# VH-VL binders against b1a7s3r263to410: the designs that were tried, part 17

Target 1, 148 residues: b1a7s3r263to410
Amino acid sequence: VTIVYDTMHYSTQKMAHEIAEGIMAEGYDVEMFFLHEDERSEIVKSILDSKAIAIGAPTINDEPYPSIGDLMYYLKGLRFERTGIKRKAVTFGSMGGKGGTPASLGKDLGEYGFDVVDTCEVYYVPDEEENKACFKLGQKLVEEAKKI
Below, E stands for the ipSAE of ESMFold2; O stands for the ipSAE of OpenDDE; V2 stands for 0.75 times the mean of E and O plus 0.25 times the DockQ between their complexes.

## First folded at step 5 (VH-VL)

Design s15 (framework fv_ponezumab; at its last look DockQ between E and O 0.04; V2 from the best seeds 0.00; counts 0 for: pae O 9.5 > 2, placed apart)
Fold by ESMFold2, look of step 6:
Structure s15 (fold): chain C 148 residues (1-148), chain A 117 residues (1-117), chain B 112 residues (1-112)
Amino acid sequence: as target 1 above (148 residues)
Amino acid sequence: QVQLVQSGAEVKKPGASVKVSCKASGYTFTDYYIHWVRQAPGQGLEWMGRINPSGGRTKYAPRLQDRVTMTRDTSTSTVYMELSSLRSEDTAVYYCARDLGSYFDYWGQGTTVTVSS
Amino acid sequence: DVVMTQSPLSLPVTLGQPASISCKSSQSLVYSDGNTYLNWFQQRPGQSPRRLIYKVSNRDSGVPDRFSGSGSGTDFTLKISRVEAEDVGVYYCMQGTHWPYTFGQGTRLEIK
């Protein structure tokens, strides 16, 4: 399972870690990518080799972080609906204002050929219940991916 | 409590190799990059490269890429840095440091490598 | 490689007085995500480096508020409003915007 996120927000990093823990609790490996640090070609390669992905970004002034937008544009061009696999996806993120980035990313991924199973958005910093929800989201993603 | 604990000091001859370890604890090992930074005696800091423990992907400073190799063992939460074809100018303290985009919030204690005949 | 130039390289300061360290980069440090990846580290005698400030002006947890960072583009400053004895050491700026990542030469802060 491939987790990609682009954030300098501690909250979104924390959410990604909890999702990863949920996936690993189900016995699956996780490849984690931070878009600033990792090359996009390696991220795309990992996504192509995966049945399930999680994509996260914070909302900045009601817009997604620019770097995640570049990844989404690249995924659109790859035409995942033509690979013959309807990969499972979740989106996640943290917000300080209006929000809505996980839902927007989910809509886009659906258009690109992914089956978006769920989304998760928290206000500022996830509390313990929100951390638990992220853990369960990782478990749910694996359960849905097993149906492929 | 995040800790990075490095292996002990090494004395090597020119032309040899050295392998330094960095054991992480107090956090999920695969969630953060590990970088290596060295400091020659009385000198400043030089970035050598990094490894993403989630998958083992590496990126090396161009000056060193032909001589440096970084690996990790997720079962022991340990990163290794190997520098080959050692020269006297490789005498330095070698640090590992943790990162997730804001660079080096935690550092190892350093490993002194001395290269002399 | 992006060259990071610090000044002064040696900074003797009287206790309780302010100190200021300049760091200039050979290229803009603004990344495509709008962030500026300029950090400051302190290395006390005999110790590993310690991060003080990340992304220009954000203090790490446990760093006293007498430390502040500022600047933009290519021109950055670390200030200490009132130097204390524990501040002795070498201060480095570092950029993480461009590969390979690079450090300034260091500024040695000493008490007069």
Scores: ipSAE 0.046, ipTM 0.677, lowest interface PAE 7.4, mean pLDDT 84
Fold by OpenDDE, look of step 6:
Structure s15 (fold): chain C 148 residues (1-148), chain A 117 residues (1-117), chain B 112 residues (1-112)
Amino acid sequence: as target 1 above (148 residues)
Amino acid sequence: QVQLVQSGAEVKKPGASVKVSCKASGYTFTDYYIHWVRQAPGQGLEWMGRINPSGGRTKYAPRLQDRVTMTRDTSTSTVYMELSSLRSEDTAVYYCARDLGSYFDYWGQGTTVTVSS
Amino acid sequence: DVVMTQSPLSLPVTLGQPASISCKSSQSLVYSDGNTYLNWFQQRPGQSPRRLIYKVSNRDSGVPDRFSGSGSGTDFTLKISRVEAEDVGVYYCMQGTHWPYTFGQGTRLEIK
């Protein structure tokens, strides 16, 4: 499973970690990538080698965080719908306003050939219940991936 | 001009650790992965692992997973490879090599590490 | 691990004659992105390895056109159309499709 995220105030990062813990609790390996540090080509390679992915970014100015844009554009060009594998996906993100990034990313991933199974969005810093929800999101992703 | 310059030869005793450096120049340090490959005397090449200088993420060969540590210093554009619990079988020339998805376009000059009692 | 098997291991060649080295992988080297990450390296005596070919058939800059790579799936070949004295050394194939990356045993090219 590949997790890709960016973060502004570490909230989306916290979500990513909780998702990872959920995935690992189910006995699956996780590769986590931080968009601010990691190469897009390696991220894409990991995604291509994964049955499931989690992509997360915060919302800024009522849009997905800009850094996620080039990755999504890369994924679009790879034509995952032609690979013969319907990869599972979840999206997540924090918001300080209206939000919408998880839904936006999910829509795009769906168009790219992924099966988006669920999303998680939090306001500012995730509370204990929201962290649990992210953990469960990871578990759900694995459960769905097992069907592939 | 792209250059990878490695540290000098090392002589170590069994059980010790060795840390080899690879200084990169002539390009943006954080844009390329650095791999480490070693070659025992008269033998072939063995992939040890790679590091992303941007963020420091690593991937190691399973055989060396517990003994090898790769790090980087972005301020000096230097990558380090540390191998612990040295054995005689670790005697080899160690190479660093640059890569951006096309694998190993530039190599260091190599560092000889000798492990002997 | 993916096993890379080269043949021959020793290759004596007369100057000016062609040479061919085979590299076989224990499984397909075609990655999910459609690329085949098979590389060829040359190591001259006392020198660091030098990449000649990447992704099966792409020559690096500065590599003479007498070197060529071909193949697909699990079978690959490095060819030298006309061997020169400077070509003496050991040649390695390497796969970068599967973790961990692995090399062939090496083929020692010598002049007869």
Scores: ipSAE 0.008, ipTM 0.585, lowest interface PAE 9.5, mean pLDDT 92
Fold by ESMFold2-Fast, scan of step 5:
Structure s15 (fold): chain C 148 residues (1-148), chain A 117 residues (1-117), chain B 112 residues (1-112)
Amino acid sequence: as target 1 above (148 residues)
Amino acid sequence: QVQLVQSGAEVKKPGASVKVSCKASGYTFTDYYIHWVRQAPGQGLEWMGRINPSGGRTKYAPRLQDRVTMTRDTSTSTVYMELSSLRSEDTAVYYCARDLGSYFDYWGQGTTVTVSS
Amino acid sequence: DVVMTQSPLSLPVTLGQPASISCKSSQSLVYSDGNTYLNWFQQRPGQSPRRLIYKVSNRDSGVPDRFSGSGSGTDFTLKISRVEAEDVGVYYCMQGTHWPYTFGQGTRLEIK
């Protein structure tokens, strides 16, 4: 399972961590990428080798963090609908205002050929209950991926 | 508390290899990247490369790519940096540093490697 | 590679006086996300580097407010408003916008 995220104030990173813990609790390996540290080609290679992905981004000016937008544009061009496997996906992110980024990303991933099973958004920094929700999101992603 | 603890000093002859370790504690090992930076006596800092402990993917400085290898052991939260075909100009203090977006917020204490004939 | 040039390389300062270090990059350090990944590090004698400033002007936790960073594009400055004895050491700027990451040559701050 591949997790890709970007973060401004570590809130989305905390969500990524909990999702990874949920995936690992089900006995699956996780490869986690922070967009500034890795190039698109490395991330895409991981995605192509995975049955499930989680993509996370904070919201800036009512739109996804720019690095995530760039990755999404690249993923659109790869035509995942033609790969013969419909990968499972979840989206997540933190917001300080209006929000909506995880839902927007989920819609785009669906158009790109992914089966989006759920989305999760938290206000600023996730509290204990929201951390548990992220953990369960990771478990749900893996349970759905087993059906492939 | 976040700590990066490195292995002890090494003295090597030219042509040998050295393997330095960096053990992480106080945070989730796979949540952050580990970079290696070295400093020759009286000189500045030189970036050598990095590893993502999640998945083990590496990226090396082009000048060092054919001599450096970075690995990790997730069971011990340890990163290793091996430098082969040592030259006298590889004499330096080697540091590991934790990173998430070029911040380098925590550093190991450094490992002195001396290469002498 | 992006070349980072610091000036001065040697900075003798009287206690209580201000100090200023310049850092210039050979290319713009503005990343595609609009952020500028320019950091400042302090290395005291015999110690590992310590981060002081990240993304141009943000002070790290525990860093005194007499340290400040400023700049944009390719021209950056680290200022110490009132130098203290504990500030002796070498200061490095570092860019993380372009791979490979690169450091300036270092500026040695000494008390007169």
Scores: ipSAE 0.418, ipTM 0.807, lowest interface PAE 3.0, mean pLDDT 84
ESMFold2 (binder alone), look of step 6: mean pLDDT 92; pTM 0.918

Design s16 (framework fv_ponezumab)
Fold by ESMFold2-Fast, scan of step 5:
Structure s16 (fold): chain C 148 residues (1-148), chain A 117 residues (1-117), chain B 112 residues (1-112)
Amino acid sequence: as target 1 above (148 residues)
Amino acid sequence: QVQLVQSGAEVKKPGASVKVSCKASGYTFTDYYIHWVRQAPGQGLEWMGRINPSGGRTKYAPRLQDRVTMTRDTSTSTVYMELSSLRSEDTAVYYCARDIGSYFDYWGQGTTVTVSS
Amino acid sequence: DVVMTQSPLSLPVTLGQPASISCKSSQSLVYSDGNTYLNWFQQRPGQSPRRLIYKVSNRDSGVPDRFSGSGSGTDFTLKISRVEAEDVGVYYCMQGTHWPYTFGQGTRLEIK
């Protein structure tokens, strides 16, 4: 399972951590990427080798982070529907205003050939219950991925 | 508490290889990248490369790419940096540092590597 | 590679007086996300580097408020409002916007 995220104030990183813990609790390996630290080509290679992905980004000025937009455009070009596997996906993110980035990313991934299982968005920093929701999101992603 | 503990000092001959370890504790090992930075006596800091413990993917400084290898063991929360074909110019203190977003917030204590004949 | 140039390289100061260190980059350090990945580190004699400032002006936890960072684009400054004996050491700026990450050559702060 591949997790890719970007974050401004580490809120989305905390969500990514909980999602990873949920995945690992089900006995699956996770590879996690921070967009600023990794090449797009390495991230895409990981996604191609995975049956499930989680993509996270904060909403800045009520728009998605530019770095995630670049990754999404590349994923669109790969035509994942042609790979013979319909990969499972979840999207997540934090926001301080209107938000909507996880839902927007989920819609796009669905069009790119992914089976989007769920999305999760939190205001600012996730609280204890929201951390539990992220953990469960990871478990749900793995449960759905077992079907392929 | 977050800690990065490095292996002890090494003395090597020219042409040998050295492998330095960095053991992480006090946080989830796979949530942060580990970078290696070295400092020759009386000189400044030089970035060598980094590893993502979550998948083992590495990125090296171009000048060291042919000689440096970074690996990790998730069961022991340890990162390794191996430098081959050692030269006298490789005499330095080698540091590991924890990172996400280029901040380098915690550093190991350093490992002195001396290359002498 | 992005070249980071610090000045002065040697900075003798009198206790209680202010000190200022300049750092210039050969290219803009503004990343596509709008953040500027410029950090300042302090290295006391015989110790590992310690982060003081991240993203230009954010002071790290436990760092005294006499330290401050400022700047934009290619020009950055680290200021110490009132130098204390414990501030002796070498200060480095570092950019994390472009690969490979690069450091300035260091500024040695000494008490005269």
Scores: ipSAE 0.354, ipTM 0.792, lowest interface PAE 3.6, mean pLDDT 83

Design s17 (framework fv_ponezumab)
Fold by ESMFold2-Fast, scan of step 5:
Parts: sequence; structure tokens; C-alpha cells
Structure s17 (fold): chain C 148 residues (1-148), chain A 117 residues (1-117), chain B 112 residues (1-112)
Amino acid sequence: as target 1 above (148 residues)
Amino acid sequence: QVQLVQSGAEVKKPGASVKVSCKASGYTFTDYYIHWVRQAPGQGLEWMGRINPSGGRTKYAPRLQDRVTMTRDTSTSTVYMELSSLRSEDTAVYYCARGFGKYFDYWGQGTTVTVSS
Amino acid sequence: DVVMTQSPLSLPVTLGQPASISCKSSQSLVYSDGNTYLNWFQQRPGQSPRRLIYYVSNRDSGVPDRFSGSGSGTDFTLKISRVEAEDVGVYYCMQGTHWPYTFGQGTRLEIK
């Protein structure tokens, strides 16, 4: 399972961590990428080798974070419909104002050939209930990926 | 309480390799990158590279790319930095540092590597 | 590589007086996300570097208020409002905007 995220103030990282814990609790390996530091080609290779992905970013200026937008552009070009499997996906993110990034990313991933099973968005920093929701999101992603 | 504890001092001959370890504790090992920075005697700081402990992916400074290798062991929360084909100018204190993206917060105590014949 | 230039390189200061260190980058440090990845570190004699400031002006928890960072684009400053004996050491600026990450050459702060 591949998790890719970007963050400015750790909120999206906290969500990514909880999702990863949920995945690992089910006995699966996770490879996590921080988009600022990792090369796009390496992230794409990991996604191609994975049955499931989780993509996260905060909302900025009512748009997805720019770095995640670049990744999405490249994912569109890869034509995942032709890979022989329909990978499972979830999207997640944090926001301080008007949200919508996880839902927008999920819609795009669906058009790119992924089976988007859920999305998760929190305001500012996730509370205890939202942390549990992220953990369960990771478990749900793995449960859905087993169907591949 | 975040700690990065490094292995002890090494003395090597030119042409040898050295492998320095950095053991992390007090946080989730896979949540933060580990960077390596060295400091030659009386000189400033030089960034060498970094590893993402989650997947083990690395990125190295171009001048060191042919000689440096970084690995990790998630079961022991330990990062390793191996530098091969050692030269006298590789004599330095080597530090590991925890990073989240483009900044570092906690540093190891340093490992002195001396390269002499 | 982005060149980080500090001045002065040697900074003798009388206890209780202010100190100021300049850091200039050869390229803008504003990243594509709008953030400026400029950090300041302190290295006391015989110790590992310690982060003082990140994102130009944010102090780490536990760093005294007498330390402040400022600047934008290519020009940055670290100020100590009242130097104390424990401030002796070398101060480094660092950029994380461009690969590879680079440090300034360091400013040695000494009490005169």
C-alpha cells in the first residue's frame, strides 16, 4: 500500500500516520511518501506496484495543494485502466477554511481508473474521534484491496 | 522525549568503508526522514543525504552520490550511513538529524570518523 | 547549488549587548508552495547543532524570546536582543528550498 501526502503544519501528516497504522494493524506493508522530499518517478513506481493507495493534501486557496496537483496530472497520463487491476484508493486532507480537496481528488482518481472507496477531511488538527476514523479508513482500504 | 543515538568513533585507512548507525527513539520512526550532515575539523556543515524510513528511499548530495549509501532497519528504528572509498578529506564528525520535509529539529550526538594511513 | 553567505563570520559581542547575523542566498528561497525554507542553527562548543528558527521566523519551543529571525526572498537576519554567556558558539543558516540543501559558512559568536 502506498500513501502519498503533502502538508504544511503536520495535520495531514497526522492523518497519514493513523491511516498507515490501520493498514499495518491488518498485517500489510505500507510505503509512505512525503511529496516535498520524494521524486515523482519513485512515487509513481510505488503506486504501480501497489494494490491500494491513499493520497492526502491540505486545501489551499480552495484548490488542492500544488504539489499534489502535479502528481495527479502524471497519474492521469498513466492510464491505470490498462494495468490489469483496478487499484483501491482513499483520499484525505485537512483544511482551515472551505474544504473539498479529498472529494475532488477522489473524483479525479475515479476518472483515472481507481476504485475510490472513501474520503476523509478534518478541520485544522484531527481530534480523538477523527484519529480513530483515519485508522479505520486504513483498515477499510486494505479490506477493499483484498477483493483485487 | 526524542533521542537519536549514534555509534562510536571510527578510525579507518584510505580506501576503506565506514558504516555509522543512528538509533531513533521517542517517536514513530517512520513519520520523519533522517538526514546525514558532516563537519570536517574546524569547518562548516555539509548535507550528505537523507532517507525516508517508511519505504527506505534515499536522496544523496550529488558530490557524494557514488560513495554514500543510506539504509534503515525498522525493527530496531535504526538508520545507517555507509561511506566507501574513504579519503583523508572524509575525516569529520558525522551527524544524523531528524527532518520533516525541509527542516531539521533533533540531532544525534555525532560520530567522529578519522581517515589516516 | 544555492550559495548561502553569512556575515560577519566572526562576531565578538559584549555581554548584554545585541548581536545580528546576516544570511544571503544566491537564489530566492520561496518554494513553489509559497513557504520560505530558511532555518537557523546554533552549535555550542563540543555539541551537536540545535535548531533555533525554522520558516524564517518561527522559534522552536524552549528557544528564548531574545532570539528572532526575519527576512524574505534572499535576505535573512538572526538577531539576539541581549547576548548571554551561553550563546557562545557558531550560528548557521540553512536553506531547504533547493536540492541539495546548503548551509552558510557559519558565524562564530564570542564574548569579548
Scores: ipSAE 0.045, ipTM 0.665, lowest interface PAE 7.0, mean pLDDT 82

Design s18 (framework fv_ponezumab)
Fold by ESMFold2-Fast, scan of step 5:
Structure s18 (fold): chain C 148 residues (1-148), chain A 117 residues (1-117), chain B 112 residues (1-112)
Amino acid sequence: as target 1 above (148 residues)
Amino acid sequence: QVQLVQSGAEVKKPGASVKVSCKASGYTFTDYYIHWVRQAPGQGLEWMGRINPSGGRTKYAPRLQDRVTMTRDTSTSTVYMELSSLRSEDTAVYYCAREYGSYFDYWGQGTTVTVSS
Amino acid sequence: DVVMTQSPLSLPVTLGQPASISCKSSQSLVYSDGNTYLNWFQQRPGQSPRRLIYKVSNRDSGVPDRFSGSGSGTDFTLKISRVEAEDVGVYYCMQGTHWPYTFGQGTRLEIK
């Protein structure tokens, strides 16, 4: 399972951690990428080798970070709908006043050939229940990927 | 609490290899990149490379690419930096540092490597 | 690679007086997300570097108020409002906007 996120914000990074813990609790390996540091080609190779992905970004200016947008544009060009396998996906992110980035990313991934099983968005000061939701999101992603 | 603990000082002959360890605790090991930075006596900081503990992917400084290897062991939350074909100019204190959002937030205590004939 | 240039490289200061260190980058440090990833580190003799300031002006927890960072684009300043004996050491600026990350040469702060 491949997790990709791009944020310096504590909340979105914490969500990525919880999702990874949920995946690992089910006995699966996670490869996590921080988009600010990692090359797109390495991320894409990991995605191609995975049955499931999780993509995260906070909502700023009602849009994802430019680097996430650039990755999404690249993923669109890869034509995953032509691979004969429909990979599972979830999207996640944090917000302050107005959200929407995880839902928007999920819609785009669906158009690019992924089966988006859920999305998760929390406020910048998440509580214990929200942390548990992210853990469960990771478990759900793995359970759905087993059906492939 | 976050802590990075490095292995002890090493004295090596020219041409030998050295392997320095950096053990992480107090956070999820696979969620943060670990960089290696060295400092020769009386000189500034030089970036050597980094590893993503999640997949083991590395990037090295071009001048060191032929001699440096970074690996990790997720079962012990430890990162290793091995430098081969040692020269006297490799005498330095070697630091591991955790990356968060393009800045280093926690550093190891340093490992002194002395290369002498 | 982005070149980081510090001045002065040697800074003798009288106790209680202010000190300022300049850091200039060969390229703009504004990242595509609008943030500027310019950090300041302090290294006391025999110790590991310690982060003082991140993203130009944000002070790390536990760092005294007398330390402040400012600047934009390619020109940055670290200021100590009233130097204390414990401030002796070498100060480094570092950029995290462009890969590979690069450091300035360091500024050695000494008490006169």
Scores: ipSAE 0.007, ipTM 0.615, lowest interface PAE 8.9, mean pLDDT 80

Design s19 (framework fv_ponezumab)
Fold by ESMFold2-Fast, scan of step 5:
Structure s19 (fold): chain C 148 residues (1-148), chain A 117 residues (1-117), chain B 112 residues (1-112)
Amino acid sequence: as target 1 above (148 residues)
Amino acid sequence: QVQLVQSGAEVKKPGASVKVSCKASGYTFTDYYIHWVRQAPGQGLEWMGRINPSGGRTKYAPRLQDRVTMTRDTSTSTVYMELSSLRSEDTAVYYCARDYYSYFDYWGQGTTVTVSS
Amino acid sequence: DVVMTQSPLSLPVTLGQPASISCKSSQSLVYSDGNTYLNWFQQRPGQSPRRLIYKVSNRDSGVPDRFSGSGSGTDFTLKISRVEAEDVGVYYCMQGTHWPYTFGQGTRLEIK
């Protein structure tokens, strides 16, 4: 399972952490990428080798981070709808004002050939209930991926 | 709470290899990148490379890529930095540091590596 | 490689007086995500470096408010409004925008 995220503060990173814990609790390995540190080609290679992905981003000026936009454009070009399998996906993110980035990313991933099973958005820093929801999101992602 | 604990000082002869360890505790090891930075006596800081403990993926400074290898052991939450073909100019204090969105929020105590007879 | 140039390299300061350190980069440090990855570190004698400021102006938790960072593009400044004895050490700017990551040569702050 591949998790890719970017963050302005540590909130989206905390969500990525909890999702990874949920995945690992089900006995699956996870590869996590931070868009600031990692090259797009490495991220794409990981996604191609995975049955499930999670993509996370905060909302800036009512828009997703530019780095996430660049990744999404690249993913569109890969024509995942032509691979004969539907990889499972979830999207997530944090917000301090207007949100909607996880839902927007989920819509785009669905058009690119992914089966988007859920999305999750939190305000500011996740509380304990929201952390638990992210953990469960990771579990749900791998349960759905087992159906492939 | 967060700690990075490095292995002890090393004295090596020119041409040898050295392997320095950095053991992480107080956080989830696979959630943060670990960077290696060195400092020669009386000089500034030089970035050597980094590892993503999650997948084991590495990136090295171009000038060191032929001599540096970084690995990790997730069962012990430990990162290793191995530098081969040692020269006198490799004498330095070697630091590991954790990445927290922007680089180097927590640092190890440093490992002194001396290259001489 | 991006060259980071600090000025001054030696900074003698009287206790309670302000201090200012300049850092200039050979290329713009604005990353594709719109952020500027310019950090400031303090290294006290015999200790590991400690991050004071990240992304130009964000102060790390536990760092006194007398420290402030500013700047944009290629020109950055670290200011200490009132120098205390514990501030003695070497200060480094660092860029994380371009590969490979690079540090300035360091500014040694001394009490005169």
Scores: ipSAE 0.006, ipTM 0.613, lowest interface PAE 9.6, mean pLDDT 81

Design s2 (framework fv_ponezumab)
Fold by ESMFold2-Fast, scan of step 5:
Structure s2 (fold): chain C 148 residues (1-148), chain A 117 residues (1-117), chain B 112 residues (1-112)
Amino acid sequence: as target 1 above (148 residues)
Amino acid sequence: QVQLVQSGAEVKKPGASVKVSCKASGYTFTDYYIHWVRQAPGQGLEWMGRINPSGGRTKYAPRLQDRVTMTRDTSTSTVYMELSSLRSEDTAVYYCARSYGSYFDYWGQGTTVTVSS
Amino acid sequence: DVVMTQSPLSLPVTLGQPASISCKSSQSLVYSDGNTYLNWFQQRPGQSPRRLIYKVSNRDSGVPDRFSGSGSGTDFTLKISRVEAEDVGVYYCMQGTHWPYTFGQGTRLEIK
């Protein structure tokens, strides 16, 4: 399972960590990428080798974080809808205002050939219940990926 | 407390390989990247490469790509940096450093590698 | 590779006086996320580097407020408002915006 995220503060990283813990609790390996430190080609190679992905980003000025937009444009060009398998996906992110980035990313991933299972969005910093929701999101992603 | 503890000094002959370790503690090992930076005597800092402990993916400085290999062991929270075909110019102090976004907020104590015949 | 150029390379300062170090990059350090990944490190004799400043102007935990960072784009400055004896060492700027990561050549701060 591949997790890709970017963050303004540590909020989206905390969500990614909880999702990863949920995945690992089900006995599966997870590979986590931070967009600033990883190039798109390495991330894409990981996605191609995976049955499931989680993509996360904060919302800035009511728009998706620019680095995630860049990745999504690259993923669109790869025509995942033509690969013969439908990878499972979840999207997540933090917001300070209008929000909507996880839902927007989920819609785009669906058009690119992914089966989007769920999304998770939190206001600024996740609380205890929101952290538990992220953990469960990771478990749900793995449960759905087993169906492939 | 966050801590990066490196292995001890090494003395090698030209043409040999050296493997330096960096043991992390005080945080979740897979949440942060580990980079390697070296410093030749009296010289500045040179970035060598990094590893993502979460999946083991590496990225190396172009000039070192053919000689450097980075690995990790998640069961011991340890990162390794191996440099082959050693030359006298590789004599340096080698540091591991933690990164979340090119921040390098914590550094190991350094490992002195001396290459001489 | 992005070239980081520091000046001066040698900075003798009288105790209690201010000090300033310049760092210039060969290309803009603004990343696609709008952040500028320019860090400053201090290395005291015989010690590991220690981060002082990250993302241009943010002071790290435990760093005295007499240290400040500023700048944008390609031109950056580290200032010490009042130099203390423990400030002796080499200061490095570093960019994390472009691969591979690169450091300036270092500025040696000495007490006169």
Scores: ipSAE 0.078, ipTM 0.721, lowest interface PAE 6.4, mean pLDDT 83

Design s20 (framework fv_ponezumab)
Fold by ESMFold2-Fast, scan of step 5:
Structure s20 (fold): chain C 148 residues (1-148), chain A 117 residues (1-117), chain B 112 residues (1-112)
Amino acid sequence: as target 1 above (148 residues)
Amino acid sequence: QVQLVQSGAEVKKPGASVKVSCKASGYTFTDYYIHWVRQAPGQGLEWMGRINPSGGRTKYAPRLQDRVTMTRDTSTSTVYMELSSLRSEDTAVYYCARDRGSYFDYWGQGTTVTVSS
Amino acid sequence: DVVMTQSPLSLPVTLGQPASISCKSSQSLVYSDGNTYLNWFQQRPGQSPRRLIYKVSNRDSGVPDRFSGSGSGTDFTLKISRVEAEDVGVYYCMQGTHWPYTFGQGTRLEIK
């Protein structure tokens, strides 16, 4: 399972961590990428080798964080509908106001050939219940990926 | 409190290998990359490479690609940097540093490696 | 590799006077996300490097406001408005935009 996110904000990082813990609790390996630290080609290779992905970004200026937008544009060009399997996906992110980035990313991933299982958005910093929701999101992603 | 604690000083002969450790504590080990940077006596800083503790994926400086290997042990939150075929020019202080997006916010205390005949 | 060039390499300064260090990159340091990943580090004698400035102009927590960073594209500057005795050490610029990450050669700040 491949998790990709890009933000210097602690909130989205914390969500990514909980999702990864949920995945690992089910006995699966997770490869987590911070978009700036890894080249797009390496992230894409990981995605191609995975049955499931999780993509995270906060909402900034009513738009996704710019580097996630760049990754999404690249994924659109790869035409995942031609790969022979329909990978499972979830999207996540934190917000301080209007939000909507996880839902928007999920819609785009669905159009690019992914089976989007769920999305998760948290206001500011996730509380204890929201951390549990992220953990369960990771478990749900793995449960759905087993069906491939 | 975030800490990166490195192994002790090493003295090696030319042609030997050295393996330096960096033990992380005070944060989730898999949430940050660990980079290695060295500094020869009286010289500047040289980036050697990095490892993502999540998945173990590495990137190395091209000049060191054939001699450096970075690994990690998630059960002990420890990163290792092994440098083989040592030469006198490898005499340096070796640092590990925590990073996410060029943060480089916490550094280990440094490990002195001396290569002499 | 991106070459980072610092000047001056040796900077003797009278206590209380301002100091300025230049850093130039062989390529633009603007990343695809619109951010510029240029950092400044301080290394006091016998110590590990410590980050002073990240993303050109953002001071790290605990760094006095007499330190400031500025610049864009390929030209960057670190300024100390009034040098104090504890500022003695070597200062490095570093780029994190292009792989591999590269450092400038360092500027040694000394009290004259």
Scores: ipSAE 0.144, ipTM 0.713, lowest interface PAE 6.2, mean pLDDT 82

